VH-VL binders against Uncharacterized protein C11C11.01. Designs and how they scored, part 16

Target 1, 160 residues: Uncharacterized protein C11C11.01, of Schizosaccharomyces pombe (q10200r209to368)
Amino acid sequence: LTKLDRAKLEWLIQGLNCEKGSIGNLLCFAVEHVNNHVEITDAFLKEFFNDQPTDDTKVYDDDYINERGEKKLSLIYLMNDILFNGISGTSLVWRYRFSFEPHVERLLDDLYLFSKRLGGRIKEDIFCKKVVKVIEVWKTWIAFQEETLERAWRNFSGNT
Below, E stands for the ipSAE of ESMFold2; O stands for the ipSAE of OpenDDE; V2 stands for 0.75 times the mean of E and O plus 0.25 times the DockQ between their complexes.

## First folded at step 7 (VH-VL; framework fv_bepranemab)

Design t1 (from s27 with heavy chain G99S; at its last look DockQ between E and O 0.52; V2 from the best seeds 0.45)
Fold by ESMFold2, look of step 7:
Structure t1 (fold): chain C 160 residues (1-160), chain A 119 residues (1-119), chain B 112 residues (1-112)
Amino acid sequence: as target 1 above (160 residues)
Amino acid sequence: EVQLQESGPGLVKPSETLSLTCTVSGGSISSYYIAWIRQPPGKGLEWMGYIYYSGDTNYNTAVQSRVTISVDTSKNQFSLKLSSVTAADTAVYYCAKGSYERDSYMDVWGQGTMVTVSS
Amino acid sequence: DIVMTQTPLSLSVTPGQPASISCRSSQSLLHSDGKTYLEWYLQKPGQSPQLLIYEVSNRFSGVPDRFSGSGSGTDFTLKISRVEAEDVGVYYCMQDIQLPYTFGQGTKLEIK
């Protein structure tokens, strides 16, 4: 990516939320720059795992946790759209699938651990259902390692 | 101060859709979730699902293919629709509220409405 | 699904005497947040259920202190230290740690 493109990517990621327009803007960027799929995936992962460090004495407020949860969901929705949206061509799907595949287990494990810290049972249930819907899409399309998807599905749906 | 009231038809024919409304009075619904629970005559309680003010739902897997729970925030109303009913769906239907933020217990229940499924 | 098993299913008690109701879950109700998600509800004759105890042992507002809850993991107990006529009805335990949320079968409390 050029210096200007990197700045635009960072701006789009920083502003990403679960609104369809926000996700659509970054999806368009990912489509336009498919040759840079590795760098785009790395920026995705950087933001996904950009939780504030926890000193053992720090307390997070509800606003931070809620905003962080929405960001993680928005990134997962973006990933899902890149891989399975009809806007994406076959070549684009292969490239992004290659870049994301090594990280899927880590992403799903992080989402699960995060869900346990939301501070309310109803919040947790709703968050987990949203993740289950994405996992079910990935299972339907046989997108990633089946063992990983099945384990995550059991965790988020409460079946062990 | 918060009160819940179920309403809807008392008799529904087999294969039709059961439709119930839960009306909330005496408070803002923005911090509540609403659950639907049913109780067949002489039997125990079955949790059917809930909806949060945002429209986000969770359903009991036993009924999830037939149930839809929705909210109309302009009317302070929550709805339950159960499609393709049979005699097994004959029950008293309750709505109940709990808090979204921290607690999950259901602290206010409606009086219940009896629905009979019969031809 | 987490199965909630209550014993006994019916109970006859002389007024003024204690009563004890057990609830067992098929899985632990302890969450990683340190809370145990077990509630007790009472359904008096002809009425809707009402909350008695939340999170194992916390009495809900307005519930008399003769009601107490205890237990951990998979085994829980509701006790009434001195049964009164208004305590008659069906008692349900409920778990809300895992979807679908489930109730016990109920324990009918009657006065002898």
Scores: ipSAE 0.531, ipTM 0.790, lowest interface PAE 1.8, mean pLDDT 88
Fold by OpenDDE, look of step 7:
Structure t1 (fold): chain C 160 residues (1-160), chain A 119 residues (1-119), chain B 112 residues (1-112)
Amino acid sequence: as target 1 above (160 residues)
Amino acid sequence: EVQLQESGPGLVKPSETLSLTCTVSGGSISSYYIAWIRQPPGKGLEWMGYIYYSGDTNYNTAVQSRVTISVDTSKNQFSLKLSSVTAADTAVYYCAKGSYERDSYMDVWGQGTMVTVSS
Amino acid sequence: DIVMTQTPLSLSVTPGQPASISCRSSQSLLHSDGKTYLEWYLQKPGQSPQLLIYEVSNRFSGVPDRFSGSGSGTDFTLKISRVEAEDVGVYYCMQDIQLPYTFGQGTKLEIK
């Protein structure tokens, strides 16, 4: 990516939330720059895992946790939209499948662990439900290799 | 004060679909969830599932394949559908309100409606 | 599924005397948020269940102070210090820490 494109990417990621418009803008960027799918995926992962270390001795601010929750979900939704945008005929967008696939298990593991940080059983449940819905879509459409997704799902569901 | 009322046919034939409605009155159920619980005659309580105000659902795996819970927010009505019923589905069916904003317990219950599965 | 086991299944009590109901879960009901998700419900004859206790020991609004809940982990107890006629019914413990929510078998309380 060019310096300007990178800056734009960072800006889009920083502003990413669960609103459709926000996700849509980054989706468009990802599609337009599909040849840089590896770099974009890396930026995705960097933001996704940009959390404060989990310390059982620390009480995290609810606002922080909620914000991070929204960020993680929005990223997962984006990931989902990217993956399925390629199904509509833009064959090149399938490149993202290959860049994301190695990280699917780690992403789901993180989401599971994060759900435990939300505090409150209901909040945890709602969060997990949202994640599960995405996973189910991936399973249905075989977004990733079956074995990879099965492992990821088993780890996630087995703990939930 | 929020009140719940179950309604639907008291008699359903085997293999048919049981359909019930839970009507909420006395206030908005925004940020609440509605659970369905049933009780066979002379037996204990069985949690069937619940639905968030958003429409997201969770089901008891024991009935998941046959149960559908839905919401009409415009009417403050929640629906339970249970397909392929048998005599084992004969029970009093309750809807109950819980909260995920305050407390998750079920603080308001409907009066329950008896459903008998019989040919 | 978490199995909830109540004991006894029936209890006959003289008015004014205390009553105690035990509930055990097959696994801990302590959540990572520090709360223990155990509730007690009472179903009076001919009525729908009503909430008595939530989170082990918190009395729901309007519940008399003669009702008390205690316990931790997997062992819980509902106590009635002085049983009254209006306390007749079936008591259920319920866990809501994980799906599916599950109830105990119920304990039928009768007056002697």
Scores: ipSAE 0.321, ipTM 0.744, lowest interface PAE 1.7, mean pLDDT 91
ESMFold2 (binder alone), look of step 7: mean pLDDT 91; pTM 0.944

Design t2 (from s27 with light chain I97T; at its last look DockQ between E and O 0.60; V2 from the best seeds 0.00; counts 0 for: pae E 4.1 > 2)
Fold by ESMFold2, look of step 7:
Structure t2 (fold): chain C 160 residues (1-160), chain A 119 residues (1-119), chain B 112 residues (1-112)
Amino acid sequence: as target 1 above (160 residues)
Amino acid sequence: EVQLQESGPGLVKPSETLSLTCTVSGGSISSYYIAWIRQPPGKGLEWMGYIYYSGDTNYNTAVQSRVTISVDTSKNQFSLKLSSVTAADTAVYYCAKGGYERDSYMDVWGQGTMVTVSS
Amino acid sequence: DIVMTQTPLSLSVTPGQPASISCRSSQSLLHSDGKTYLEWYLQKPGQSPQLLIYEVSNRFSGVPDRFSGSGSGTDFTLKISRVEAEDVGVYYCMQDTQLPYTFGQGTKLEIK
C-alpha cells in the first residue's frame, strides 16, 4: 500500500462501527486493494487487539469497554463480509481467507475472553449471540478448521 | 425511582395482533433491560422475552415466531406485539425491569394488564 | 429449555411455623462467570410478583431476614423461618442462567 492508502486504511479502521455504511466503506477499500490483503489483515489485527491492558472494568470507563466491544464486532462483521457477503470471485475470497485463517483461533478466543469484561450478564449474552450468528455462517460454509469453529460455538452458545 | 406501567386493549380477536406498551417513568432507560412476562388466569408465569436498551432482543422459543419487542427511546416506551393470537394467549401481561450488570434480577414490575382473546 | 420443578405445589402453614419450598432445575444453573442465577419471587394475592432472593441466597432490599435461600447446581430451597400472615401468596423460582429464562410452576402458601 502507498502512504496515502495506508493512511486511508487507518482512518477507515479507526472510524469503523457496526453501521452498514461504515462497514461498507472499508469493505470497498479491501476489495480495491485485494493484492495487499496481508497488510490489510495486519491492520485489522492491530486494531482488533488494541485494547488497554485490563480485565477489570472498575478501572476504566464503561463507555470505553462498550466502544471496544462494538469495534471488535464491527471488525468481525467486516471479516465476514469480505469472505461471504460483498466479494466476487474465488481468487479474492481465497486471498483474504489465506491471510485471516492463521488468526481465527486467536480472534475467537479473544472475543470470548473480552465478553467477560462487558460488565453485565445481559451484555455478555447479547454479545455472544451476535458472535454465534457469525460462527454459524462460517460453519455452514466450512470456512475454517471445524474443530476451532465448533469449540468457539460451544463457548459462545453456553454449551460448555 | 423507575416505575413501569403496561397499557393496551383489554380485548383482542383471535388471529389478530396483540399490541401492548410499557411506559417507563423515573430514570434513564439506557441502564437496564425490559422483560415481558405473562400469566394466564389462575396459572403460572411465562417469560416471553426481553429487550436491551440497545434495541437487541432475546425471545422465549415458545413464542419466538410470533413476538416482537421494541423500544421507542423518545417516548420512554417499550412495546410488545404478539401475532396470530388464540385463546391460549389470554393472560395478564407484565413488563419488568432488570439490570445489565452482574445482578440482573427483575426488581421492578408493572401492575400488569389483562388481555382477553375472544371472538 | 431448563425445566424448573417446585415442590410442594401448595402449603398450608400455621403462623409462626417454618416453611420450606424446593426448586429443582433440569440442569446446572452455574453460569460460566461462576455465579448461579436463581431467583425467588412472591406474588401476593392481587399483586404483581415481587423479588425476594437473587443469586440463590441474596435477600433483596427490604426483604425480612426470616427469608433465606440456599442450594447449588440443580437443587435450591427457599426457607421462611417463621411464617407471618403477610407471607401468603404464590412463590416462584426462576432461572436466568440460560436463555430462555424459565419459572417454576409456583408454590401457593396459605395460612391455616
Scores: ipSAE 0.249, ipTM 0.706, lowest interface PAE 4.1, mean pLDDT 86
Fold by OpenDDE, look of step 7:
Structure t2 (fold): chain C 160 residues (1-160), chain A 119 residues (1-119), chain B 112 residues (1-112)
Amino acid sequence: as target 1 above (160 residues)
Amino acid sequence: EVQLQESGPGLVKPSETLSLTCTVSGGSISSYYIAWIRQPPGKGLEWMGYIYYSGDTNYNTAVQSRVTISVDTSKNQFSLKLSSVTAADTAVYYCAKGGYERDSYMDVWGQGTMVTVSS
Amino acid sequence: DIVMTQTPLSLSVTPGQPASISCRSSQSLLHSDGKTYLEWYLQKPGQSPQLLIYEVSNRFSGVPDRFSGSGSGTDFTLKISRVEAEDVGVYYCMQDTQLPYTFGQGTKLEIK
């Protein structure tokens, strides 16, 4: 990516939330710059895992956790939309399947662990439900290799 | 003070769909979940499922294939639909409120509404 | 599903005497957040259930101090230090640690 494009990507990621418009803007960017799908995926992953270090002695601010939860969900929704576009045969967006697939397991593993940090059972449940819906879409559309999704699902569900 | 009130037909024919409404008054439905619990005559309580104001739901596996819980935020109403009812679905149906955070217990219950499944 | 088993299923108590109800779960109710989500509800005759105890031992607002909850893991107890006429009804333990939430069979408390 050019310096300008990278700056734009960072701006879009920073502003990413669960609103359709926010995700849509970044989706458009990802589609337009599909040739840089690896770099974009890396930026995605960097933000996704950009959590404060876990400290068992630290009580995390609820606002922080909620914000991170929304960010992670937004990213997963974005990922889903990107993959959906790829499956539909839109341009070369299918390339993102290959850039994301190696990371699917650790993404879902992180989401599972993160869900435990939300501090409310109902909140946790709702969060997990949202993630499960996305996973189901991936299964339905065969977004990834079956074995990868199976492993990722086991990890996320805690059914190891 | 939040209050819940169940409403719906007291009689449903076998194989039909049971439809109930839980109306919330005295407060916002935000930040709470609504659960549906039923109690057959002379028996214990059964948790059927819950819904959050966002529409996210979880159901008891025992009724999952037949149950649908929904929300109308504009009316502060929650709905329970149970399809293909049989005599086993005869019960008093309750809606109850629980908190979203640590107060997940059901602190407010409706009065319950009796539904009889009979031909 | 977690099975909740209450004992006894019925008890008759003389007013002023203590009562004890046991609730056992088929698996630990300790949640990953470190809390145990076990609740006690009372359903008085002709009424809706009402919350008594949450998280094993916390009395809900307005609940008399003669009610107490205890336990851990899979074994829980509700105690009434001095039973009163108004305590008549069916007591239910409920776990909401894991979906689906499940109730015990209920314990009917009567006055002698």
Scores: ipSAE 0.448, ipTM 0.795, lowest interface PAE 1.6, mean pLDDT 92
ESMFold2 (binder alone), look of step 7: mean pLDDT 92; pTM 0.947

Design t3 (from s27 with heavy chain S104A; at its last look DockQ between E and O 0.43; V2 from the best seeds 0.00; counts 0 for: pae E 3.3 > 2)
Fold by ESMFold2, look of step 7:
Structure t3 (fold): chain C 160 residues (1-160), chain A 119 residues (1-119), chain B 112 residues (1-112)
Amino acid sequence: as target 1 above (160 residues)
Amino acid sequence: EVQLQESGPGLVKPSETLSLTCTVSGGSISSYYIAWIRQPPGKGLEWMGYIYYSGDTNYNTAVQSRVTISVDTSKNQFSLKLSSVTAADTAVYYCAKGGYERDAYMDVWGQGTMVTVSS
Amino acid sequence: DIVMTQTPLSLSVTPGQPASISCRSSQSLLHSDGKTYLEWYLQKPGQSPQLLIYEVSNRFSGVPDRFSGSGSGTDFTLKISRVEAEDVGVYYCMQDIQLPYTFGQGTKLEIK
């Protein structure tokens, strides 16, 4: 990525939320810069695992957890849209499948452990249902790491 | 001070859709969730599902293919629709409010409304 | 689905005497947050259910202190230290650890 492209990537990631327009802007960036899929995937992972122990002196646990939950979910929705675009069109985004695939198990495991920290049964139920919907898309339309996806589906859906 | 009131038709024909409304008074709808529970005559309680103030729902798998729970925040109202009803759906239907937005126990219940499914 | 089994299904008690109702779950109701998600409800004749106890042992507002809950894991008990006439009705346990949330089949309490 050029220096200007990195600045734009950082800006898009910092502003990412679950709104369709926000996800769409970063999706377009990812498609436009598909040759840099490794660097973009690394930036994704950095934000996904950006749990900030050094910055938590003024953060209330509930507010922090809610904000992190929304960010993690927005990132998973982005990943889903990237992978779906690679299936639904003859697009160069197949490179993102290659760069994300080694991390899928770690991402899903982190989401599951995170779901247990939401501080309430209703929040946990809703978060897990949203993750299950994404996993079901992956199981149906983007068939990779079948055992990992089946295990995650069982964990999040409570069918263990 | 939060109060719940169920309303809807008491008689529904088989194969039709059962439609109920839960009206909330004495508080804002924007920070709590509503569950629907039913009780067939002489039998126990069956949790049917809930809706969170965000519009997100979870349903009992036993009824999920036929049930829709929705909210109208402008009217402080929640609704239950149950399609393709049979005599087995004859029950008293309750709406109930959760205690804290995080926990699923139900601290306020409506008085219930009897729905009979009969030809 | 988690099965909740209550015993006895019917209980007849002399006023002033204690009563005990058991609830067993088909799997643990202990969550990794340290809470155990088990509630007790009372449905008096002709009335809607009302919450008595949440999270095993916490008495809901307005519930007399003669009601107490205990238990852990899969085995839970509701006790009434001195049964009064207004305690008649059907008692239900409920789990909310896992969807779908489920009730026990009920225990009818009557005065002998």
Scores: ipSAE 0.406, ipTM 0.771, lowest interface PAE 3.3, mean pLDDT 86
Fold by OpenDDE, look of step 7:
Structure t3 (fold): chain C 160 residues (1-160), chain A 119 residues (1-119), chain B 112 residues (1-112)
Amino acid sequence: as target 1 above (160 residues)
Amino acid sequence: EVQLQESGPGLVKPSETLSLTCTVSGGSISSYYIAWIRQPPGKGLEWMGYIYYSGDTNYNTAVQSRVTISVDTSKNQFSLKLSSVTAADTAVYYCAKGGYERDAYMDVWGQGTMVTVSS
Amino acid sequence: DIVMTQTPLSLSVTPGQPASISCRSSQSLLHSDGKTYLEWYLQKPGQSPQLLIYEVSNRFSGVPDRFSGSGSGTDFTLKISRVEAEDVGVYYCMQDIQLPYTFGQGTKLEIK
């Protein structure tokens, strides 16, 4: 990516939320720059895992947790939308399947652990439901190798 | 003291949609969730799903494809819709209140309303 | 889904005598927060279910102390030290650690 494109990507990721427009803008960017899918995926992952260090002795601010939750979900939704476009084979977006696949298990593991940090039983359930819904879509579409997704699913579901 | 009351048609034809309302009285259920539970005659309890006052829902996968739970916060009313009903959906339907944080148990129940699916 | 299995399914008890109901889950109900999410409900004849015990052993408000819950992991027990006539009904255990929440089959308690 050019410096300008990289800056734009960073801006889009930083401002990403669960609103359709926000996700849509980054989706468009991802599609337009599909040849840089690896770099974009890396930026995705960097933000996804950009959490404050976990300290079991500390009580984190609810606002922080909620913000990070929304960020993680929005990223997963983005990923889903990218993969949806990729499955269709449009504009070589299918390449993102390969850049994301090695990280699927790690992503779901993180989401599982994160769900435990929400601090509420029902909150946790709602969060997990949203994640599960996405995973089910991936399963239905065969977005990833069956073995990979099955492992990720089992790990996530078994711990929920 | 929060009280719940279920209401709706006691008779529904097969393939139609069962519609029930849970009315909350005696206070606000802000920060709580409402769950729907049903009990076929002479059988046990089945959890159908719940809704938080924000509108977020979670359903039992067994009925997920047919169930919709909604909330009207202005009326303190919650609704259950179950589409494509069959005789297997004949049951007493309860709404119950639970806590959103750690008090997930259902501490207040409605009286229940009987719904019979019959032609 | 987590399967909840109660035993016995029916129990006839002489007033004043103790009663014990077992509930087993197909998987652990211990949450990462350290709590075990097992509840007991009582449905008296012609009434709605009412909460008795939550988190295995905590009596809900207004529940007589003759009721007690115990257990861990996948094995739980509800005990009534001295059964009274008002204790007649169907007892259900329920897990709410994992969706969907699931109930046991119910245990019908009758007085001899």
Scores: ipSAE 0.400, ipTM 0.789, lowest interface PAE 1.8, mean pLDDT 91
ESMFold2 (binder alone), look of step 7: mean pLDDT 91; pTM 0.939

Design t4 (from s27 with heavy chain Y53R; at its last look DockQ between E and O 0.50; V2 from the best seeds 0.00; counts 0 for: pae E 2.5 > 2)
Fold by OpenDDE, look of step 7:
Structure t4 (fold): chain C 160 residues (1-160), chain A 119 residues (1-119), chain B 112 residues (1-112)
Amino acid sequence: as target 1 above (160 residues)
Amino acid sequence: EVQLQESGPGLVKPSETLSLTCTVSGGSISSYYIAWIRQPPGKGLEWMGYIYRSGDTNYNTAVQSRVTISVDTSKNQFSLKLSSVTAADTAVYYCAKGGYERDSYMDVWGQGTMVTVSS
Amino acid sequence: DIVMTQTPLSLSVTPGQPASISCRSSQSLLHSDGKTYLEWYLQKPGQSPQLLIYEVSNRFSGVPDRFSGSGSGTDFTLKISRVEAEDVGVYYCMQDIQLPYTFGQGTKLEIK
């Protein structure tokens, strides 16, 4: 990516939330720059895992947790939308399937662990439901290798 | 003391939508979730789903495709809608409140309302 | 779904005698937070269910001390040390560790 495009990507990722417009803008960027899918995926992952260090002895601010939760979910929703666009063989967007594939398990593992950090039984359920819904879609679409997704699913579900 | 009361038509025709309301009185619902549980005559209890004040819901997969739970915070009312009902949906329907945090148990229940699905 | 299995399904007890109900889950109800999410509810005749025990062994407010819960993992027990007439009804165990929350079949307790 050009410097300008990289800056734009960073801005879009930083401002990403669960609003459709926010996700849509980044989706468009991802689609337009599909040839840089690896770099975009890396930026995605960087933000996804950009959490404060975990310390079991610390009580984290609810606002922080909620913000990170929304960020992670929005990224997963983005990922879902990208993959959806890639299902059609009419574009090169399918390349994102390959760039995301190696990280699916790690992503879901993180989401699982994060769900445990939310605090509150119901909040955890709600968060997990949203993640599960996305995973189910991926299963339906065969967005990833079956074995990979099954393993990721089992790990996520088995730990819930 | 928080009290819950279910209300709605006691008779629904097959294929129609069952609609019930749970009215909360005696306190704020801001710290609770509301669950819907049903009990067919002479049978056990079935958890249908719950809703938090934010509107976030979780449903039993067994009824997920047909169930909608909503909240009207201004009225302290929660609604259950179950579409495409059949005789199998005949039951006493309860709303119950539980804690949003770790106290997820349901400590207050409504009296329940009987809904019969019949032509 | 987690399957909750109660035994027995019916129980007839002489007043003053103890009663015991078993509940088994198809998978562990132990959460990562260290709590075990198993509850007991009583539905008296013609009434709504009411909470008796939560987190395996905690009596809910107002519940007589003759009621006690125990167990771990997948095996749980509700005990009534001295059954009284007011204890008649159907007892349900419930898990809320995993969606959907699920109940046992219920155990009907009657007085001889």
Scores: ipSAE 0.462, ipTM 0.805, lowest interface PAE 1.4, mean pLDDT 91
Fold by ESMFold2, look of step 7:
Structure t4 (fold): chain C 160 residues (1-160), chain A 119 residues (1-119), chain B 112 residues (1-112)
Amino acid sequence: as target 1 above (160 residues)
Amino acid sequence: EVQLQESGPGLVKPSETLSLTCTVSGGSISSYYIAWIRQPPGKGLEWMGYIYRSGDTNYNTAVQSRVTISVDTSKNQFSLKLSSVTAADTAVYYCAKGGYERDSYMDVWGQGTMVTVSS
Amino acid sequence: DIVMTQTPLSLSVTPGQPASISCRSSQSLLHSDGKTYLEWYLQKPGQSPQLLIYEVSNRFSGVPDRFSGSGSGTDFTLKISRVEAEDVGVYYCMQDIQLPYTFGQGTKLEIK
């Protein structure tokens, strides 16, 4: 990626939320730069795992946790669109598949542990339901290691 | 003080849709969720689902294919729709309010409304 | 689904005497946040349920201190130190750690 492309990628990731337009903009970037799929995947992972540690003993800063939850969810929705959207070019999405596949278990484990930090049973229930719907898409398409998906499905379904 | 009142038709024919409303009065409902619970005559309580203030819902898997919970903000009302009813859906239906956003227990309940599904 | 099992299902108590109701869950109700998600409700005759105890042992506002809750993991107890006439009704335990939220089958308390 060029300097300008990296700046655009960072800007799109920083602004990413669950709104259709936001996800669509980053999806378009990912498709047009598919030859840089490794660098783009690394940027996604960097943001996904960029949970700021609290310097305070407060575990229940709701504003931060809610914003991180939406970000993590938006990244997973984008990943799902890249991998399973027929518009993104059938043969070219395999590159993102191979880039993401080594990280799927880590992503799902992080989402599960994060769900326990949301600071409320209702928030946790809602978050887990949204993740379950994505896992069910991945299971339907036999996308990743079946044992990993089944274990995650059991974990998240226990709350939804 | 927040108060809840269920309303709707008391008699519904099999295969039709049961439709109830829960009207909220007596205060701000800024930190809440609304749950629906039913109780068949002489039986225990069954949690059916809830709607959170974001509009997000969760339903009991036993009824999830048939249930819809929604909100009408203009009328300060929540609704429950249960499609394709049978005699097994005959019950008293309650709406209930959760506590503060972190709390999943139900601290305010409506009086309940009896719905009979006649064959 | 987490199954909640109450014992006894029916209880007759002389006024002024203690009562004890047990609730067992099929899975632990202890959450990683350190809380245990177990509630007790009372449904008096002809009324809707009312909250008595939340998170095992916390009395809800206005509940007399003759009601107490205890337990951990999968085994829970509601105690009434001295039963009064107004305590008659059906007592339900409920778990809210896992969807779907589930109630016990109820324990009917009557005065002799």
Scores: ipSAE 0.469, ipTM 0.781, lowest interface PAE 2.5, mean pLDDT 86
ESMFold2 (binder alone), look of step 7: mean pLDDT 92; pTM 0.946

